# VHH binders against Glutathione S-transferase TCHQD (TCHQD), part 33

Target 1, 266 residues: Glutathione S-transferase TCHQD (TCHQD), of Arabidopsis thaliana (Mouse-ear cress) (o80662)
Amino acid sequence: MQLYHHPYSIDSQRVRLALEEKGIDYTSYHVNPITGKHMDPSFFRMNPNAKLPVFRNGSHIILDTIEIIEYLERIAEVSSGIEDATFNREVVEWMRKIREWESKLFTLAHIPDNRRLYVSKFLRMVVIARMAESPDLASAYHRKLREAYDTEDKLKDPGALRRSKDHLLRLLDEVETKLEGTTYLAGNEFSMADVMLIPVLARLSLLDLEEEYISSRKNLAEYWALVRRRPSYKKVIGRYFNGWRKYATLVKTWMFVRVRSLLRKY
Short names: E, the ipSAE of ESMFold2; O, the ipSAE of OpenDDE; V2, 0.75 times the mean of E and O plus 0.25 times the DockQ between their complexes.

## First folded at step 22 (VHH; framework vhh_7nfr_2)

Design v1 (from k1 with S112Y; at its last look DockQ between E and O 0.90; V2 from the best seeds 0.83)
Fold by OpenDDE, look of step 22:
Structure v1 (fold): chain B 266 residues (1-266), chain A 123 residues (1-123)
Amino acid sequence: as target 1 above (266 residues)
Amino acid sequence: QVQLQESGGGLVQPGGSLRLSCAASGFTFSSYAMNWVRQAPGEGREWVSSISSSGGTTYYADSVKGRFTIARDNVKNTLYLLMDSLKSDDTAVYYCARDWRYSSYWKPEFDYWGQGTQVTVSS
């Protein structure tokens, strides 16, 4: 089993958390979307949507995060001979609800304009270069290019930004309410619903929004403290986000992008 | 309210082809695995095919494998079943069924059904 992912990708974190919680071994491949590696023709042919993560088990390729998680649950059940009671309808409903909030726009809105625009331009240039190299993939690359421009337009739309924020607020309020009665999201046991939520909270922390969005909610704050103690969290997210380490990957990535941009090597 | 409406059924000769459609409404279509199930006269319901929420994974019953193709358009909220090389034993009411999960790995679990569309294969 192979996983193509990036440590800063929310959906990658979700899948990796699931893998760790289930004790499933896999081969890890890092694909950095900021440097445009996910636009390489070989990878792009397998994943024309250029979204991370990509999960591969032999000839079976799964591109959807929740489908991957469900697949992993089934593998674990078959291997153990025991049905996982934590993966039920309520869990899936929470997974669905959490997924409805798209983090991309929100994240980008909290990145300084100069950096955001620089990376955006860089990635567009990468796509154009790849398009020239692989004409057979031109249509799919064009789609990605259009999406990039659409994203930029949304970032200029105060209404769109507000809607994203409001969606997050509603989600967190609902989570807060739920946690009044249960230790975890779908009950008193850890489940894949939590696997979906944890990376969202980690993102908020990464963006220095923990006080505003997490600490301001009593139950959520306790929950956040609880889940961060899990070995899976420490391995998947903590090792990258704790302390000064959260900057290491970003700085390296930034330098790489700047150098390539200066050299016009896309 | 969740609604599933099948169409495209009809009378066809053996060896012929049909395309069934299922229009979905009242829920986020792209977040659910979808299935086709059929019921022949005097028989129980038989699972035919499933497709994951993203369309990336498909499954088929042995009886239809190689002949039927399941597909979906998440923009149009529509599920399809392309049926080729139809046989007399394919005669049945075909139902669209929603799985409450994103995928229908190994065994689908249905929570909503359409009204069905009649497919008759006869010379």
Scores: ipSAE 0.891, ipTM 0.946, lowest interface PAE 0.5, mean pLDDT 94
Fold by ESMFold2, look of step 22:
Structure v1 (fold): chain B 266 residues (1-266), chain A 123 residues (1-123)
Amino acid sequence: as target 1 above (266 residues)
Amino acid sequence: QVQLQESGGGLVQPGGSLRLSCAASGFTFSSYAMNWVRQAPGEGREWVSSISSSGGTTYYADSVKGRFTIARDNVKNTLYLLMDSLKSDDTAVYYCARDWRYSSYWKPEFDYWGQGTQVTVSS
């Protein structure tokens, strides 16, 4: 089993949390989207939307985060012979609801404009170079280039940003209410609904937004403290959010992008 | 309000082909696995084919494998069944059915059905 992911990708964290909670062994391949590695032709042929994570088991490739989680649930059930009672309709409905919040726009709105635009320019040049190098993939690369410009347009739209924030507030209010009656999101046992939510909370923590979105909600704050104790959280998220490892990753990523831009080697 | 509306049925000779469509509305189509199920006169419902929410995984009943192709268009919110090499025992009402899950790794559990479209194959 192989997983192509990045430790700071929300969907990558979701799949990795599921793998760890299920005790499933996998081979990890880090693909840094800021450096444009997810746009390399070999990776792009396997994954034309260039999104992370990508799960692979032999010839079976799964690109959708929730389809990957369901696959992992099925594998665990077959291996143990026991149906997982904590994977039910309520859990899937929570997973669907949580996924609907657009984390990319929200995250980018919190990145300093000069740094974001520098990386955005770098990535567009990578796409253009790959399109020239691989004419058979040109249509798919052209789609990615259009998506990049569309994202820039959304970041200029204050209405889109306000709607993303309002959506998050409504989601967290629903979570707060649910947690009044249960230990975890979909009941008193940890489930895949929690693996979908935890990376959202971790993203808010990474952006220094805990006070505004988490600490202001009593039940959510207690939940956040509880889930950070889990071994899966510590391995998948906590390990990468300590100051030194985060700093080292940022320095390596920025140096790569800076050098490649200066040398015009995309 | 979830709505599933099948179309494209009709009368066809053995060996012919048909394309069924199922227009979906009232829900996020791309977030659900979709299925075709058929019911011949006087018989129970028979699962025909499944497709995952993304379209990346498909499954077929042995009775239709190699002859039918399931597909989906998540932009147009439409499910398709391309039926080739039709036989008289393919005669049935064909239903579009939604699973509450994203994938088809388990035996399907349908939460919503369409009204059905009649397919008749006669010699």
Scores: ipSAE 0.735, ipTM 0.896, lowest interface PAE 1.0, mean pLDDT 88
ESMFold2 (binder alone), look of step 22: mean pLDDT 82; pTM 0.833

Design v2 (from k1 with Y59L; at its last look DockQ between E and O 0.89; V2 from the best seeds 0.83)
Fold by OpenDDE, look of step 22:
Structure v2 (fold): chain B 266 residues (1-266), chain A 123 residues (1-123)
Amino acid sequence: as target 1 above (266 residues)
Amino acid sequence: QVQLQESGGGLVQPGGSLRLSCAASGFTFSSYAMNWVRQAPGEGREWVSSISSSGGTTLYADSVKGRFTIARDNVKNTLYLLMDSLKSDDTAVYYCARDWRYSSYWKPEFDSWGQGTQVTVSS
């Protein structure tokens, strides 16, 4: 089993949390989307959407995060001979609900404009370069290019940004309400619903929005404290986001992008 | 309200082809695995095919494997079943059915059904 992912990717974190919680071994491949690695032709052919993570088990490739999680759940069930009682309809409903909020726009909106625009331009140049190198993939690359421009347009739309924020607020309020009655999201036991939510909270923390979005909600704050104690969290997210470490990967990535841009090597 | 509406059924000769469609509304189509189920006269319902929410994984009953192709368009909220090399035994009402999960790694569990479309294979 192979996982192509990046530590800062929310969906990657979700899948990795699931893997760790299930005790499933896998080979890890880092693909940095900021440096444009996900646009490499070999990877792009396997994953034309160029979204992380990508899960591969032999000839079976799964690109959807929740489908990957369900696949892993099934593997765990088969291996243990015991059906996981925590993976039920309620769990899936929460997974669905949490997934409805797209974090990309929200995240980008909290990045300084100069950096955001610089990376955006860089990635567009990468895509253009890849198109030239692989004409057979030109149509797919062109779609990615269009998506990039669409994203830029949305970032200039105060209404779009507000909608994203409001969606997040509603989600967190619902979570807050749910946590009044249960220790975890789908009950008193940890489930894949939590696997979906934890990376969202981690992102908020990374963006220095923990006080505003998490600490302001009593139950959510307790929940956040609880889930961060899990070994899976420490391994998947904590090792990258704790203290000064949260900047290490970003700085390295930024420097790499800057150098490539200066050299016009895309 | 969840709505599933099948279309494309009809009368066809053995060896012929049909394309069924299922129009979905009232829910986020791209978040559900979808299935085709058929019921022949006097028989119980038989699972035919399933497709994951993203369309990345497809499954078929042995009886239709190699002949039928399930597909979906998440932009159009439409499920398809391409039926080739049709046989008399394929005569049935075909139903579109929603699974409450994203994938079909388990036995399908259907929580919503369409009204069905009649497929008749006869010489």
Scores: ipSAE 0.888, ipTM 0.945, lowest interface PAE 0.5, mean pLDDT 94
Fold by ESMFold2, look of step 22:
Structure v2 (fold): chain B 266 residues (1-266), chain A 123 residues (1-123)
Amino acid sequence: as target 1 above (266 residues)
Amino acid sequence: QVQLQESGGGLVQPGGSLRLSCAASGFTFSSYAMNWVRQAPGEGREWVSSISSSGGTTLYADSVKGRFTIARDNVKNTLYLLMDSLKSDDTAVYYCARDWRYSSYWKPEFDSWGQGTQVTVSS
């Protein structure tokens, strides 16, 4: 089993948490989307949406995060001979509800404009270079350029940003209410609903928004403290949020982008 | 409100082809596995084909394997069934059905249905 991912990608964290909680062995391949490596033609042919994560089991490739999680649930069920009672309709409905929140727009709105625009320009230049190098993929690369401009337009729309924030607030209020009666999101046992939520909370922590969104909610704050103690959290998220690894990743990514931009070698 | 509307049925000769469409609205189409189910006159409903939420995985009943192709367009919110080499026993009302899950790794459980479109194969 192989997983192409990046440790700071929300959906990558979701799949990795699922793998760790189910005890499923896999081979990890890091792909840094800020450096444009997910746009290299060989990777793009396998994954034409250029989204992370990409899960592979033999010749079977799964690109959708929740489809990957459902696949992992089925494999665990078949291997153990025991149906997982914690995977049910309520869990899937929570997973769907949590995914509906637009995390990309929210994240980009909290990144300083000078860094965001510099990286955005770099990535557009990478796509343009790849179109020139691989004419057979030009239509797909053109779609990625259009998506990049659409995202930029959304960032200029203060209504879109307000709706994303309001959506998150409603989601977290709903979670807060649910956690009044249960230890975890879909009951008193950890489930794939928690796997979908934890990376959202980790993103808020990464953006220094814990006080505003998490600590202000008593049940959610207790939940956040509880789930951070899980071995899966520590391995998938906690290890990458310590200063050593976070700093190293930032420096490497920034140097790569700066050097490639200066040399115009994309 | 969840709405599923089938179209594209009709009368065809044996060996003919049809393309069925199912227009979806009132829900996030790309977040659900979709299915085709058919009901022949005087018979129960028979599962025909499934497609995962992303379109990455498809399954077919043995009776239609190699002749039918399921597809989806998540931009247009439309499910398709391309039917080739039609036989008289393919005559049925064809329904578009939604599963509450994203994939088809388990026995289908449908939570929403369309009204159906009639496919009649006769000489």
Scores: ipSAE 0.720, ipTM 0.890, lowest interface PAE 0.9, mean pLDDT 88
ESMFold2 (binder alone), look of step 22: mean pLDDT 80; pTM 0.812

Design v3 (from m1 with T28K; at its last look DockQ between E and O 0.92; V2 from the best seeds 0.84)
Fold by OpenDDE, look of step 22:
Structure v3 (fold): chain B 266 residues (1-266), chain A 123 residues (1-123)
Amino acid sequence: as target 1 above (266 residues)
Amino acid sequence: QVQLQESGGGLVQPGGSLRLSCAASGFKFSSYAMNWVRQAPGEGREWVSSISSSGGTTYYADSVKGRFTIARDNVKNTLYLLMDSLKSDDTAVYYCARDWRYSNYWKPEFDSWGQGTQVTVSS
């Protein structure tokens, strides 16, 4: 089993958390979306949507995050001979609800304009270069290019930004309410619903928004403290986000992008 | 309210082809695995095919493997069933059915049904 992912990708974190929680071994491949690695023709052919993560088990390729998680649940069930009692309809409903909030726009809105625009331009140039190299993939690359421009337009739309924020607020309020009655989202046991939520909270922390969005909610704050103690969290997210480490990958990535841009090597 | 509406059924000769459609509304279509189920006269319901939420994974009953193709358009909120090489035994009411899960790695569990569309294969 192979996983193509990036440590800063929310959906990658979700899948990796699931893998760790289930004790499933896999081969890890890092694909950095900021450097445009996910636009390489070989990878792009397998994943024309250029979204991370990509999960592969032999000939079976799964591109959807929740489908990957469900696949892993099924593997665990088959291997143990015991059905996972925590993976039920309520769990799936929470997974669905949490997934409805798209983090991309929100994240980008909290990145300084100069950096955001620089990376955006870089990635567009990468796509254009790849398109020239692989004409057979031109249509798919064009779609990605259009998406990039659409994203930029949304970032200029105060209404769109507000809607994203409001959606997050509603989600967190609902989570807060739920956690008043249960230790975890789908009950008193850890489930894949939590696997979906944890990376969202980690993102908020990464963006230095923990006080505003997490600490301001009593139950959520306790929940956040609880889940961060899990070995899976420490391995998947903590090792990258704790303390000064959260800057290491970003700085390296930034330097790489700057150098390539200066050299016009896309 | 969840709504599923099948269409495309009709009378066809053996060896012919049909394309069924199921229009979905009232829910986020792209977040649910979808299924086709059929019921022949005097028989129980028979599972025909399943497709995951993203369309990346498909399953077929042995009776239709190689002849039927399930597909979906998540932009149009539509489920399809392409039926080739139709046989008399394929005569049935075909139903669109929603699974409460994203994938089809388990035995299908249906929580919503359409009204069905009649497919008749006869010479």
Scores: ipSAE 0.896, ipTM 0.950, lowest interface PAE 0.5, mean pLDDT 94
Fold by ESMFold2, look of step 22:
Structure v3 (fold): chain B 266 residues (1-266), chain A 123 residues (1-123)
Amino acid sequence: as target 1 above (266 residues)
Amino acid sequence: QVQLQESGGGLVQPGGSLRLSCAASGFKFSSYAMNWVRQAPGEGREWVSSISSSGGTTYYADSVKGRFTIARDNVKNTLYLLMDSLKSDDTAVYYCARDWRYSNYWKPEFDSWGQGTQVTVSS
């Protein structure tokens, strides 16, 4: 089993948490989207949306995060011969609800404009170069370029940002209410609903927003403390959120972008 | 509310082709696995084909494998069934049906159905 991912991608964290909770071994390949490596032609042919993660088991390639999670549930069921009672309609409904919150816009709105725009320009130049290299993929690359401009337009729309924040607040309020009666999101046992939620909370922590969104909610704060004790959390998220690893990743990424921009080699 | 509307059925000669469509509305189409199910006169419903929410995984009943192609367009919110090399045994009402899951790795469980479209294969 192979996973192409980046440790700070929310959907990558979701799939890795599922793999760890199921005890499934996999080969890890890091692909950093800030450097544009996810848009190299060989990777793009396999994954024309250039999204992470990409999961592979033999000839079977799965690109959708929730489809990957459901595949892992099915494999675990087949291997053990036992139905997983913690995978049911309520869990899928929670996964759908949590996925509907647009984390990309929220995240980008909390990054300093100067750095964000510099990286955005770099990535657009990478896309243009790749279109020239691979004419057979030109329409797909053009679609990615259009998406980048659309995202910049949304960041200039105060209504879109407000709607994303309001959506998150409603989601967390609903979670807070649910956790009044259960240890985990879909019951008293850990499930794939928690796998979908935990990376949202980790993103808020990464953005220094715990106090505003998590600590203000008693049940959610207790939940957040509880799930961080899990071995899966420590391996998938905790290991990469320590200051040294976070700092090293930032330095390597920025130096790569700066060097390639200065050399005009995109 | 959830609405599934099939179209494209009709009368066709053996060996002919048809393309069925299912227009979906009232839900986020791209978040659900979708299926085709058929019911021949006097028979129970028979699962025909399934496609995952992304379109990345498809399965077919042995009776139609190699002759039918399932596809979806998540921009147009439409499910398709391209039927080739039609046989008299393919005569049935064809329904599109929604699964509550994203994937099709389990035996299908349907929570919504269309009204069906008649396919008749005869000379």
Scores: ipSAE 0.731, ipTM 0.895, lowest interface PAE 1.0, mean pLDDT 88
ESMFold2 (binder alone), look of step 22: mean pLDDT 82; pTM 0.824

Design v4 (from k1 with S104D; at its last look DockQ between E and O 0.92; V2 from the best seeds 0.00; counts 0 for: unsure alone 64.2 < 65)
Fold by ESMFold2, look of step 22:
Structure v4 (fold): chain B 266 residues (1-266), chain A 123 residues (1-123)
Amino acid sequence: as target 1 above (266 residues)
Amino acid sequence: QVQLQESGGGLVQPGGSLRLSCAASGFTFSSYAMNWVRQAPGEGREWVSSISSSGGTTYYADSVKGRFTIARDNVKNTLYLLMDSLKSDDTAVYYCARDWRYSDYWKPEFDSWGQGTQVTVSS
């Protein structure tokens, strides 16, 4: 089994948490989306949406995060011969609800404009270069370029940003209410619903927003403390949010982008 | 309110082709696996084909493999069934149906149905 991912990608963290909680061995390949490596033609042919993560088991390639999680549930069921009682309609409904929140827009709104625009321009130039290099993929690259401009338009719309924040607040209020009655999101047993939620909380922590969004909610704060004790959390997220690894990743990424921009090699 | 509306059925000669469409509204179409199911007169419902929420995986009943193609357009919120090499045995009402899951790795469980569109194959 192979996973192409980045340790700071929310969806990558979701799939890695699922793999670790189910005890499934996999080979990890890091792909940094800020450097544009996910848009190289060989990778793009396998993954035309240029999204992380990409999961592979032999000839079976899965690109959608929740479809990957469902695949992992299915192979665990087949290998054990018994259905996992913690995977049910409520869990899938929580997964769907959590995914509907636009984490990309929220994250980008917390990045200083000058830095965000620099990276955005770099990535658009990478796409344009790839279109010239691989005409057989040009329509897919053009779609990716259009998506980038659509995102920039949303960032200029204060209403879109407010709606993203309000959506998150409603989601966390609903989670707070649910956790009054249960240890985990979909019951008293850990489930794939928690796998979907934990990276959202980790993103808020990464952005220094715990006080505003997590600590203000008693049940959510207790939940956040509890889930960070899990071995899966420590391996997938905790390991990478410690200062040295975070610092090293930022330095490597900035050097790559700066050098490629100065040499006009995208 | 979930709404599924099939169209594109009709009368066709054996060996002919039809394309069925199912327009979806009232829910996030791209977050659900979708299916085609058919029912011949006086018979039970027969699963025909499934497609995962992303369109990355498809499955077909043995009776239609190689002749039918399922597809989806998550921008237009539309499910399709392209039927080629039609036989008299394909005569049925065809329904689109939504599964509560994202994938088609399990036997389908449907939580919503369309009204159906009649396909009649006769000479």
Scores: ipSAE 0.700, ipTM 0.884, lowest interface PAE 1.1, mean pLDDT 88
Fold by OpenDDE, look of step 22:
Structure v4 (fold): chain B 266 residues (1-266), chain A 123 residues (1-123)
Amino acid sequence: as target 1 above (266 residues)
Amino acid sequence: QVQLQESGGGLVQPGGSLRLSCAASGFTFSSYAMNWVRQAPGEGREWVSSISSSGGTTYYADSVKGRFTIARDNVKNTLYLLMDSLKSDDTAVYYCARDWRYSDYWKPEFDSWGQGTQVTVSS
């Protein structure tokens, strides 16, 4: 089993958390979307949507995060001979609800304009270069290019940004309410619903929004403290986001993008 | 309210082809695995095919494998069933059914059904 992912990708974190929680071994491949690695023709052919993560088990390739999680749940069940009682309809409903909030726009809106625009331009140039190199994939690359422009347009739309924020607020309020009665989202046991939520909270922390969005909610704050103690969190997210470490990958990535841009090597 | 509406059924000769459609509304279509189930006269319901929420994974009953193709358009909120090489025993009412999960790595569990569309294969 292979996982193509990036440590800063929310969906990658979700899948990796699931893998760790289930004790499933896999081969890890880092694909950095900021440097445009996910646009490489070999990877792009397998994943024309250019979204992380990509999970592969032999000939079976799964591109959807929740489908991957369900697949992993099934593997765990088969291997143990015991059905996991924590993976039920309520769990799936929470996963669905959490997934409805798209983090990309929100995240980008909290990145300084100069950096955001620089990376955006860089990635567009990468896509253009890849189109030239692989004409057979031109249509799919064009779609990605259009998406990039659409994203930029949304970032210029105060209404879109507000809607994203409001959606997050509603989600967190619902979570807060739920946590009044249960230790975890789908009950008193850890489940894949939590696997979906944890990376969202981690992102908020990464963006220095923990006080505003997490600490301001009593139950959520306790929940956040609880889940960060899990070995899976420490391995998947903590090792990258704790303290000064959260800057290491970003700085390296930024330098790489800057150098390539200066050299016009896309 | 969840709504599923099948269409595309009809009368066809053996060896012919049909394309069924199921229009979905009232829910986030792209977040649910979808299925086709059929019921022949005097028989119980038989699972035909399933497709994951993203369309990346498909399953078929042995009776239709190699002849039928399930597909979906998440932009149009539509489920499809391409039926080739139709046989008389394919005659049935075909239903689209929603699974409460994203994929069907388990036995399908349906929580919503359409009204069905009649497919008749006869000379």
Scores: ipSAE 0.889, ipTM 0.947, lowest interface PAE 0.5, mean pLDDT 94
ESMFold2 (binder alone), look of step 22: mean pLDDT 80; pTM 0.814

